# VH-VL binders against q9umr5, part 473

Target 1, 268 residues: q9umr5
Amino acid sequence: SYKPVIVVHGLFDSSYSFRHLLEYINETHPGTVVTVLDLFDGRESLRPLWEQVQGFREAVVPIMAKAPQGVHLICYSQGGLVCRALLSVMDDHNVDSFISLSSPQMGQYGDTDYLKWLFPTSMRSNLYRICYSPWGQEFSICNYWHDPHHDDLYLNASSFLALINGERDHPNATVWRKNFLRVGHLVLIGGPDDGVITPWQSSFFGFYDANETVLEMEEQLVYLRDSFGLKTLLARGAIVRCPMAGISHTAWHSNRTLYETCIEPWLS
Short names: E, the ipSAE of ESMFold2; O, the ipSAE of OpenDDE; V2, 0.75 times the mean of E and O plus 0.25 times the DockQ between their complexes.

## First folded at step 23 (VH-VL)

Design kj14 (framework fv_nofazinlimab; at its last look DockQ between E and O 0.70; V2 from the best seeds 0.83)
Fold by OpenDDE, look of step 23:
Formats: C-alpha cells, sequence, structure tokens
Structure kj14 (fold): chain C 268 residues (1-268), chain A 122 residues (1-122), chain B 112 residues (1-112)
C-alpha cells in the first residue's frame, strides 16, 4: 500500500487545479488516498500565511493521525511555504516526503508578467513600501516578498518568511528547526521557464544578493548558519533537487513527464 | 494633492444595501490603500475595512460579519464600500481615507473624504 | 481587538492655556520593524477627521507646531501648548499596528 498524499494549493488556486495530478497518482499508484485540501481558495489565499498555516494544520492533523506509517505532502507555489511552516510548527508530524512544487521557498522579488497582472501600476523596486508595513504583512503575497535591496526592512518587517528561515531571531527557532528536520525527504522542484517564481532558483532556496546576482542554496546565510536545517538535511542526503525546463508555472501539477521524473519516485 | 470625493447621502430601508463611492484624484490610485470608517451620530469612529487596489486585497473588521464589501476600480480611481442587511444602527456618516505607502512610512489615513451620510429608517 | 482608552473624554480649556490628552492601548503598539503606528486625528465640528500626528510624534504638513505627540509602547500623549479657538473639536487616537484598526473614544476639547 502507498502512503496517503496531502496536496496544498497556491495563490488564487483551488483543488480543481490538481485534477491531472490526481489522475497521474491514481494511474501509477493505485489505491493511494489523495486529499487535496480545499482551504483558503481563490481570494482567500491572500490571507496571512500564518493564518493559513493554522487552518491547514487543523486539516492535516486528522489525516496524519490515521496514517501512522507517514504521509507525503505535495505543496504547490505559495503552498510550499505554507507546508514548510507547517512542518516547522508541528512537533509530531509524520511527513515522509515534502514535495515543494515550484514554490518561492526563498521568497519572491520579481516583476514578471504575472506580477504585472497582480501589480499593474507598481514596480518591483517600490513594493517594499507596501509589503514591509503592517498593512502589507496582512496579506500572504507580502509575507514572502524578499527585497534584496532592502534587507534591513525585510528582516525587521517580514512576518513570515524571515521567521521560518530563522533569519530573524525568535524564541521558537530551535524548536522549529527540530520539527522541520523530522521530514524524510525535501524534494525541491522548479525551473527556469516558470515565469512567475522570481528568481526561479528561489524554488531551490537560491536567491538574489544585493547586486541581484543569484546565489545558490549553499551560499545562502540560512544554509551556512543551518538556521532551519537545510545544511543538516543536505548532509544526510535528504534534499532532492529536480529542476526542469520548459514548464510554465501553471503547468507544474499537470505535466506527466514532470510527475514521472520529479514527483512519482517519492510517492511510496 | 490627493483628494477623495464621496457619493451623496443615502436613505435606505432596513434589510437593503447601500453602496458608497470614493473617487480619488491628484495622485496614483494604485500606490495607496483606501480605508473605510464610519461614525454614528454623536459617536466615535469605527473602522470597517480597507482595500489595497494594486493587490485587489481587502481586509474587513469581523464585527460586520461579512456584511461589508470593499472594491476598487483602478480605471476610474474609485473605491466602493457596500454594506448589506442594513439596520437602524448602521445609520452613520461613512468616510473613506487614504493610506499612503510613501518612503516615509506613515501608513496612516492622511487624506479623508467629505463623508457620506447613510440613514437607515423604516 | 486592541482597546484604545483616551482620557479625559471631555476637556474644557481656557484660550491660551495648554492641553493634554492621554491615549493608552491594551497591547504594545510597537510593530516588527520597531516602529509604533499610533496616530492622532482632529475632527472639528461638522468636518471630516484630519490627521495631526503619525507614528507617535511626527506632525503632518500644515499642522501647527503647538501640537506635539509623545509616548511609547502603550502610553501616548497629545499636547497642545497654547489652545486656540480653532482647536475646538474631538480628538481621536488610532492604532494601525494590529488588526483591526481601532480608535480611542475621542476627547472633546471645548473652550471655557
Amino acid sequence: as target 1 above (268 residues)
Amino acid sequence: QVQLVQSGAEVKKPGSSVKVSCKASGGTFSSYAISWVRQAPGQGLEYLGYIIPIFEATNYNDKFKGRVTITADKSTSTAYMELSSLRSEDTAVYYCARVDFDEYGSYGMDVWGQGTMVTVSS
Amino acid sequence: DVVMTQSPLSLPVTLGQPASISCRSSQSLVWRDSKTYLYWFQQRPGQSPRRLIYKVSDRDSGVPDRFSGSGSGTDFTLKISRVEAEDVGVYYCMQSTHWPRTFGQGTKLEIK
């Protein structure tokens, strides 16, 4: 038998987006119990990420309790951050594979066509004024806005990403790290043709420095300091990086080749 | 300078809905948020909610239990506040106010509309 | 919700004399960026509210220097060094650190 799979959607998304993924799982892993959580759909996905974390926690706890052998998480886009935080705050989770599907794990700082749609009259360089305020931080999109040119504001104002990254000191940092390290495998999926996640390397914990040069995971302070366990996970062979080109952001959950190559191997 | 001009006074029956408009001029509409505040006759100020037009993101005071809907039309630089299931207690002057996200980080309601009187009476 | 408590609620003042209004919050208004989002508004009779002070002590443009804000954490004060006739109205403190935004009850300043 296969371990249950829990799916968490992204921004402005819903469970319907994962119909193809469900088909793939059913075909290749018959009998798998897949639960696509229908919480914070559509515009409700703009709610603060911590609020979402609490909501999703309430939903996953019963599922985990019924699966003593463990579960797999597939978390898409913004959902990947929700799941990472979820695993950080839960001291008793039993997640075998955490599959981060094109998630801005190290934050977002882009002015792509997708962002222009969302921010039609704003520039990337000025979003810090909104996002690093009490007003901006009341919405999910600002909870992981990571402006490399305003690092001080990010570190001080970020209500979510800076905390789960351990970039800002907080009393739960040690415990959250311990909890997150309970994960069996961290599967990071993303690619250069995503078009939304900016930089796309954010899905692999890469990100811009102050000169907007993309640095890899191993060059990030969060890794070097092992602030939430990335270095430890890598050392024990628990991190899997699966980059794939030619996939747009809205297609990550609906691409058969991607599924077979990057997702299926970790569903057991 | 930015100015906010609200729609005119409304008289409504209990159970009906009212929609108040707030048109901004003299600035970039999408660069700030619009807050809505009301004031019953002879009473203090009460915060209803706000919208950040560029995000089309809204936050509501739970006190109103989903009766308030705030929207924005960026093409006309106009924010709207709709209050449904009106009660006599909803009789008040409703204000819109700007929240400016400038480099100074004031993040306060520095520009106010003239107010819209909404009277709910049978 | 954060409760904002003003005192006094009624403030009769002689022209030319100083005035002081207190505002206390039920929780600290210091935000994550170490700033405090406390505001003071003036509402003259028959008019819309007008912001006087933002972030505890910063004056808006056009606000006379006889107005000053101070305080920290949970205790804040608005002072008027010399009350003028045009200062008659209701003054409100407001916090924007926490959701929902909340106002004090208001302090009605009148001339004796």
Scores: ipSAE 0.911, ipTM 0.950, lowest interface PAE 0.6, mean pLDDT 95
Fold by ESMFold2, look of step 24:
Structure kj14 (fold): chain C 268 residues (1-268), chain A 122 residues (1-122), chain B 112 residues (1-112)
Amino acid sequence: as target 1 above (268 residues)
Amino acid sequence: QVQLVQSGAEVKKPGSSVKVSCKASGGTFSSYAISWVRQAPGQGLEYLGYIIPIFEATNYNDKFKGRVTITADKSTSTAYMELSSLRSEDTAVYYCARVDFDEYGSYGMDVWGQGTMVTVSS
Amino acid sequence: DVVMTQSPLSLPVTLGQPASISCRSSQSLVWRDSKTYLYWFQQRPGQSPRRLIYKVSDRDSGVPDRFSGSGSGTDFTLKISRVEAEDVGVYYCMQSTHWPRTFGQGTKLEIK
């Protein structure tokens, strides 16, 4: 039999978005119990990420309890940050595969095309003013906004991303790292044609330096310091990187080739 | 230079709803936050909630238990506050106020509307 | 909710004399960036509130030099060095460090 699969959705999203993914799992892993968590749907996905982590934690506890040999997580977009925080805060999680499906793991620094049209000046260069304030940090988008040109503001103001990355000192850092390292596999999925995650390499723990040059995971300070366990996981052979071109942000969970290549092998 | 102009006074029956408008001029409307605050006659200020129009993101004071709804129309630079299931205790002046995200980090309600008196009586 | 407690609630003052208003919070107002989001508002009779002070001690443009703010952590003070007739009104402290935003009860400043 197959381990249960728990699916966590992204910003402005709902459980219905995963209907094709569910079909693929049913075809390749018949009998697998798949739960798509129906929490913080639509506009509720703007709630502070720690509030979302709390709610999803309550929902996953009974599922994990009924599966003592383990579960898998498939976590899409913003949901991948929720799931990474779950792995850190739960000292009793039994996650084997954490499948991060085009998630902004190192943060986000990008606008929509609509905002560019309304505001000829790039809005991404000014969003730090909102996001690095007490007002902005009360919403999920700002909890992982990462402006490479205002690193001091990011480090000081971030209520979520800087903490789960171990970029700001906090009393739980050692415990969170230990809990995260209990995951069996970290499967990173994303690609250059995503169109929303900016830079797309954030899905692989890459991100911009101050010149907007992308540094890969192994060049990041959080990796080099092993702040939350990435270097340790890579050394164990527990990190799988599965990039795929030609997939837009809304299509990751409805592309069969992506599923077969990047997801299916990890649903034991 | 930024101005907030609110809709006129209203008299309402208990159990009904009221929707107060707040039209902004000056600045970039979607880059501000708009707060709503009320003041009962002879009483202090009470915070209701806010919206950040660029994200369409809202936050509401739990004290009002889902009776308050805040929206914004970016095309008209207008924020709205709707309070439902009105009670006599909701009789107050309702203010909108801007939160500007400037380089000084001032944040907080620097520009206020003129207020809208809402009277709830049977 | 963070409780903001003002003292005194009524403050009669002689023109030209100093006035001092205390505001205490039930929790520290220091936000994670090490800044303190404590504000003072003035509401003159029949008018909307007006922000005087932000971040404890920074005066808004157009606010007279006789207004000053001070304090840290949980204890804050608004001082008026020489009260003028136009200063009559109610003064509120407010915090935006924590959700929900909360106000003090107000201090009514009157000329004796």
Scores: ipSAE 0.844, ipTM 0.926, lowest interface PAE 0.8, mean pLDDT 91
ESMFold2, look of step 23: ipSAE 0.842; ipTM 0.925
ESMFold2 (binder alone), look of step 23: mean pLDDT 90; pTM 0.933
ESMFold2 (binder alone), look of step 24: mean pLDDT 90; pTM 0.932
OpenDDE, look of step 24: ipSAE 0.907; ipTM 0.949

Design kj15 (framework fv_nofazinlimab; at its last look DockQ between E and O 0.70; V2 from the best seeds 0.83)
Fold by ESMFold2, look of step 23:
Structure kj15 (fold): chain C 268 residues (1-268), chain A 122 residues (1-122), chain B 112 residues (1-112)
Amino acid sequence: as target 1 above (268 residues)
Amino acid sequence: QVQLVQSGAEVKKPGSSVKVSCKASGGSFSSYAISWVRQAPGQGLEYLGYIIPIFGAANYNDKFKGRVTITADKSTSTAYMELSSLRSEDTAVYYCARVDFDEYGSYGMDVWGQGTMVTVSS
Amino acid sequence: DVVMTQSPLSLPVTLGQPASISCRSSQSLVWRDSNTYLYWFQQRPGQSPRRLIYKVSDRDSGVPDRFSGSGSGTDFTLKISRVEAEDVGVYYCMQGTHWPRTFGQGTKLEIK
């Protein structure tokens, strides 16, 4: 029998968005219990990420308790950050595969204006003024906004990303790292044609330096310092990278080839 | 210089709704937030919520959640506050106020509209 | 919600004399960036509120230097070194650190 699968959605999203993924799992792994959590859907996905983490934690506890042999997480976009925080804050999680489906794991430095083609001048260079304020940090987008040109403001103001990355000292850092390292596998999925995650390499823990040159995961300070366990996890052979070109941001959970290549092998 | 001009006074019956507008001139409407604050006659200031137009997203004081809706139209640089299921205790002056995200980190309500009196009477 | 408590609620002052208004918060107003988002507003009779001071002690443009703010953590004070006739009105403190933002009850300043 297959381990239960828990699905966590992204920004402006809902459980309905995963209907195709559910179909694929049913076809290839019949009898798998799949729960698509329908919390913080639509505009509620803009609530602070720590509020979302608390709500999703309450929902996953009984599912994990009923499956002592373990569960899998499939977490899409913003949902991948919620799931990574869950792995850190839950002393008692039993997650085998954490499948991160095009998630901005090292942050986002791309415009939130979905009409970017109408406004060729980017607003991303000024969003730090909003996001690194008490008002901005009350919205999920700003909880993972990462302006490479204002690193000091990011480190001081980020209520979420800088904490779960261990980039800011806090009393729970050691416990969170220990909890995260109990995951069996970290499966990283994303690609260059995503169109939303910026840089797209954020889905693989890559990110811009101050010159907007992408540094890969192994070049990041959080990796080199092993702040939350990436270096340890890679050394165990537990990090799987599955890049795929030709997929737009809204198509990751409804592409059969992606499912068969990147997701299916990890749903033991 | 940024100015906020609100819609005119309204007299409403209990149980109805009111929608107050707040038109911004000057500055970039998408670069700041708009707060809504009310003041009942002879009373203090009470915070309703705010919107950040670039996100198309509002945050509401739970005291008013379910009755208040805050929206913005970026093309007209106008924010709106709608209060439903009106009661006599909703009689107040309703203000909009700008939250500017400047380099000084002021972030407070630095520019206020002139206020809109809403009277709820039977 | 963070409760903001002002004292006194009514403050009659002789013209030319100093005035002092206290504001206490139920929680620390220090935000994660180490700034304290405590504001003072003045509302003259029949007018909209006007911001006087942000971040505890920073005066807005056009605010006379006879107005000063001080305090830390949970205890804050607005001082007027020499009250003038134009200072009549209600003064509010507000915190901007925590959601939802909250105001003190107001202090009505009157000339005796």
Scores: ipSAE 0.838, ipTM 0.924, lowest interface PAE 0.7, mean pLDDT 91
Fold by OpenDDE, look of step 23:
Structure kj15 (fold): chain C 268 residues (1-268), chain A 122 residues (1-122), chain B 112 residues (1-112)
Amino acid sequence: as target 1 above (268 residues)
Amino acid sequence: QVQLVQSGAEVKKPGSSVKVSCKASGGSFSSYAISWVRQAPGQGLEYLGYIIPIFGAANYNDKFKGRVTITADKSTSTAYMELSSLRSEDTAVYYCARVDFDEYGSYGMDVWGQGTMVTVSS
Amino acid sequence: DVVMTQSPLSLPVTLGQPASISCRSSQSLVWRDSNTYLYWFQQRPGQSPRRLIYKVSDRDSGVPDRFSGSGSGTDFTLKISRVEAEDVGVYYCMQGTHWPRTFGQGTKLEIK
C-alpha cells in the first residue's frame, strides 16, 4: 500500500484548495490515505508560525504513529516553512518525502500583486521596521520576511526563519539539524512565473544578497555552513529540485503536469 | 505631531455591544500599530489587543477573545474596537495608543487617545 | 502571562526629594537576546497615560531629565531625582516583549 500523505496549506488558504491534488493522488495512487490538515485556515494563517508548528505537530503525530512505514508531506507556500520547522523540532518523525511546493524556504522579500494589498510598494522597503519587532513577529508573514538590506536586524529579530535556518545561534540548532536530516527526500518545487514567492528562487533556497542579486542554494551561508543540513542532504542525493515555468502561485497544487512531473514520483 | 482622537462616551446595557473609534492624524497610518487599553474606575491598565493596519490583522489578549474585535480603515486612518456581550465589569475608560515603528525601535505606545468612557449598567 | 510587579504601590514623597519605583517581571524581558521592551508610563489625574521611558532607559522627547529608567532582565527601576508637584499621578511599567502585553499594578505618587 501507499504511504499516507499529509498536506499543509499556505497563507490565507484552506483545505479546499487541494481538491485537485486529492483527485490526482486518488487517480494515480489509489488507496492512498490523504489528510489535508484543516488548521489555521484563512486569516488564522497569520498566527505566529511557531504557534502553527505546534498545532500542526499535534495533528501529524497521530498520523505518523499509525504509519510506521512512513509518510509523505506536501506543504504549500507558507506551509513549506511550517513543515520544515516540524521536521526540525520532531525527533521521531518518519517523513519519507518532504515536498516543498512553492515555498519561500529562504524567506520573502517581494513586490507582487498577491501581497500588494498587504504591502504597498512604497512600504516594502520599510517593512523591516514592523516585522523585526515583537509586534511584527507575532504575525506569520513577518516570521519569514527576509530583508537583504537589513541582514543584522533579520538575524537578531527573526523569531522563526533565522532559527530554523540556523543563521542565529540557539541551543537547539544541533538537534534540529539532526531531526531534519531524518527526512528521506527533500523535493523543492517552484518556478519563475510564480508571481508571489520573491525571489522565486527562494523555493530552492536561493535568495538575494545585499545588492539584490539572486544567489543559488550552494552560495548561501546556510548551505556552506550546513547549518540545518542542506549540504549533507545534497551530498547524499536527498535533494530534488523541480523547477517549472508557466505556473502561477495559486496553481501549483492544481496543475496535472506539475503533479506528474514533480510530485507523483515521490509518492510511494 | 500625530494625534489620536477617540469617539465619545457610551452608555450600554449588559449583553449589548460597543464600538469605539480612534482616528489618527498627522502621520502615516500604515506605519503604525494601534493598541487598545482599558482602565476600570480606580484600577490599573489592561491591554486588550492591537492591530497592524497595513496587515489588516489584529492580535488579541486571550482574556477577551471572542468578545473583542479590532479593525482598521486605512482610507480614513481610523481604528475601531468593538466589545460584545458587555458586562458591568467592562465599565472602563478605553484608550487607543499608537505603536510607532520608527528606525530607532522605540515601539511602545508613544501617542494616546483622550480615552472613551464606556459605562455598562442595567 | 508575564506578571509585572511594582513596588511600592503608594509612594508619598516630599517635594524636592528623590523617588524610586521598582518593577519586576516574572520572565526575562529580553527579546531575542537583544532589546528589552520595558516601558514606563505616567498618568496624571484625569489624563491619559503618557509614555516616559521606552526600552528600559530611553526617555521620550519632552520628558524631563529628572526621570530615568534602569534595569535589565527582570528587574527595572524608574527614578525621579527631584519630585515636583506636576509629577503627582500613577506610574505604570509595561512589558512589550511577550504576548499579551502586561502592566504593573501602578504606583501612586503623592506629595506629603
Scores: ipSAE 0.913, ipTM 0.953, lowest interface PAE 0.5, mean pLDDT 95
ESMFold2 (binder alone), look of step 23: mean pLDDT 90; pTM 0.935

Design kj16 (framework fv_nofazinlimab; at its last look DockQ between E and O 0.83; V2 from the best seeds 0.86)
Fold by ESMFold2, look of step 24:
Structure kj16 (fold): chain C 268 residues (1-268), chain A 122 residues (1-122), chain B 112 residues (1-112)
Amino acid sequence: as target 1 above (268 residues)
Amino acid sequence: QVQLVQSGAEVKKPGSSVKVSCKASGGTFSSYAISWVRQAPGQGLEYLGYIIPIFGAANYNDKFKGRVTITADKSTSTAYMELSSLRSEDTAVYYCARVDFDEYGSYGMDVWGQGTMVTVSS
Amino acid sequence: DVVMTQSPLSLPVTLGQPASISCRSSQSLVWRDANTYLYWFQQRPGQSPRRLIYKVSDRDSGVPDRFSGSGSGTDFTLKISRVEAEDVGVYYCMQGTHWPRTFGQGTKLEIK
C-alpha cells in the first residue's frame, strides 16, 4: 500500500484545482489516500503565513498519526512555503517526500501581467513600501516578498521568509534545521515558462543578486552556510530537481507529463 | 492634497445593515490603505479594520464577529465599510482614515474623513 | 489585543503652562524592524482626529514644536511645553505594531 498524500494549495486556490492531480494519483497508485486540505481557500490564502502554518499543522497531525510509516506532501506555489515551515516547526513530522510544485522558496520579486491582481505590473519596484511595514506583513504575499534592491528592509521586516531561510537570527534555528532534515526527499519542480514565480529559479532556491542576476541554489549564502539544511540534503542525495519548460503557473497540477516525470516516482 | 469624503448620516433599525462610503481624491489610491475607526457619542476611538486596495484584501477586528465587511473599488477610488446585524451599541461616528506607505515610514492614519454618524434605534 | 492605558484621563491646565500625558502599552511596541509604531492624535471639539506624532517622537508637518513625544518599549509621553487655547481637545495614543490597532482611552485637555 502507498503512503498517504497531503496536498497544500497556493494563493487564491481551492481543493477543486487539484482534481486532475487526484485522478493521476488514483490511476498510477490505486488505493492511495489523498487529502487536499481545504483550509485558507480563496481570499483566506492572504492571511499571514504563520497563521496558515498553524492551521495546516493542526490539520496534518491526525493524518500523520494514522500513517506511522510516513506521508508525502505535494505543495503548490505559496503552499510550498507553508509546507517548508511545517517541516521546520514540527519535531514529530513523518514526511518522506516533500514535493514543492512551483513554489517561491527564495521569495518573489515579480511584475507579471498574466496574474495582475496578485502582482500589479506598475508596482514591483515600490511594493517594498507596503510589504516591509506592519500593515503589509499581515498579508501572505508580503511574507515572501523579496526585493533584491532593499535587502536591509527585507532582512529586518520579513516575518516569515527571512526566518525560515535562516537569513535572520532566531533562537529556534538549530531545532528547525534538525526537523527539516528528517524529510526523506525534497523534490523541486518549476520551469522557465511559469510566468508568475519571479525569478522562476526561486522554485529551486535560486534568486536575484542586487543586479537581478540569478544566483543558483549552490551560490546562495543560506546554502553555503547550510542555514536550514540544504547543503546537507544535497550531499545526502535527497534533493531532486525536476525542471520542465512549457508549463504556466496554473497548469502544474493538471499536466500529465509533469506528473509522470516529476511527481509519480516519489509517491511510494 | 489627499481628501477623504464620506457618505452622509444614517438612521437604522436594529438588525439591519449600513454601508458607509469613503471617496479619496488626490494621491494614488492603490498606493495606500484605508482604515475604519468608530467613536460612540462621548467615547473613545475603536479600530474596526483596514483594506489594502492593491491586494483587494482586508483585515478585521475580531470583536465584530464577521459583522464587518470592508471593500474597495480602485476604479472610483472609494472604500466601503458595511456593518450588519446592527445593535443600539453600534451607534457611533464612523471614520475612514488613510495609511500612507511613505519613505519616512510614518504609516498610521494621517488623513481622516469627516465622519459618518450612524444611529441605531428602534 | 494590546491594551493602551492613558493617564490622566482629564487634564485641566493653565494657559501657557506645560502639560504631560502618559500612555502605557500592555506589550512592547517595538516591531521587527526595531522601530516603535506609537502615535499621538488630537481631536479638537467637533472635529475628526488629527495625527500629531508618529514613531514615538516624529512630529507631523504643521505640528508646532511645543508638542514633543518620547518613550520606549511600553512607556510613552506626549508633552506640550506651553499650552495654548487652540490645544483644547482630547488626545489619544495609538499603537500600530500589533493587530488589531488599539487606542488609549483619551485625555481631555481643558484650560482652567
Scores: ipSAE 0.831, ipTM 0.920, lowest interface PAE 0.8, mean pLDDT 91
Fold by OpenDDE, look of step 23:
Structure kj16 (fold): chain C 268 residues (1-268), chain A 122 residues (1-122), chain B 112 residues (1-112)
Amino acid sequence: as target 1 above (268 residues)
Amino acid sequence: QVQLVQSGAEVKKPGSSVKVSCKASGGTFSSYAISWVRQAPGQGLEYLGYIIPIFGAANYNDKFKGRVTITADKSTSTAYMELSSLRSEDTAVYYCARVDFDEYGSYGMDVWGQGTMVTVSS
Amino acid sequence: DVVMTQSPLSLPVTLGQPASISCRSSQSLVWRDANTYLYWFQQRPGQSPRRLIYKVSDRDSGVPDRFSGSGSGTDFTLKISRVEAEDVGVYYCMQGTHWPRTFGQGTKLEIK
């Protein structure tokens, strides 16, 4: 039988968004038990990410316990960060494939129509003032805001991304790295036409330098220092990068070609 | 020279709702958060919650969760605090205060409204 | 919730004499091992609260230099070097590090 699949949604999202994905999985892998977690939906997805991690942890623990053979995680957008954190804090997870579906794994710094109502263009350059405060960090979107022009503030103020990345020293860094490395495969999915994740390479652990030049994963300090295990995962062939053009952010979970090419091969 | 001007005093029956407004002037509304604090007669200060208008999102003190709704209208630079299921214990002066996200990281409530007295009585 | 404990709750002071108010938090107010978001507010009779001090020791503009804040971690102090008649009111400490934000009980400063 196929391993159970757990799906975690993104910002302002809900389980309903994954109806097509469920259909694809049912068609190609009949009998698969798919659980789309209906937690922190809609505006509740603005809750602090650590709070979300705790909530989702409570939901996935029973599922994992019933699946000794392992489970697959499909985590979309903001959900990809939640899942990465889950895998970091759980010392007994049994995740075979962690599928990061268009997630800002190295953070977000940019504007799109999707986020324009949250981040007016005139405010993005100054958003660090809000996000790198106790008030801002009480909202999920600030938990992975990564201003390349204010790296020191990011490192000092980020209560989530900087920690799970191991960019900021903390007493759990070694343990979290160990836990995360329990994953069988890390499948990174994203593309240049996403229109939301900025830069889109963030889905592949690429990100801006101080000049807003996009550097690849292998050029990132988190990789070079192997702060949370990326270098180790790559070395053992556990990282899969699946870029795809022509897919908008809200279509990653509902594109059949994308599913067949980037998701299905890792469901077993 | 930011100022916060609140709506007038309210007298309400138990079980009803009250909505207090807080209009900001003299600054950039989108660069602030608006906090709400209340003070019962002769008592101390109690933090209800706050909103970051550009996010359209609020954070609430769990003590009031479910009864307090904080909203903001960016077009009018006005924040609102609605308290439902009013009780006599909700009788208090309600204050709005600005959280300024300046480059100095002061943040805390540096500008306060004049307060709105809400009286809940049968 | 973080409990803020002020002492004393009543502070009678002679004009021209110094005053000191203590504020203790039930846990550290250091945020991300960097800043400490402790505030002091003054509320004169019949008025809205007024912020005096932010981040433990920084004075707001217009606040007389006779007011000073100090402390670290969980112990904080507001001092008035020479109390004036206009200083009569209730003083509150507030922590902005943890959610929910919480205030001390208030210290009522009166002139003897």
Scores: ipSAE 0.916, ipTM 0.956, lowest interface PAE 0.5, mean pLDDT 95
ESMFold2, look of step 23: ipSAE 0.829; ipTM 0.921
ESMFold2 (binder alone), look of step 23: mean pLDDT 90; pTM 0.933
ESMFold2 (binder alone), look of step 24: mean pLDDT 90; pTM 0.930
OpenDDE, look of step 24: ipSAE 0.913; ipTM 0.954

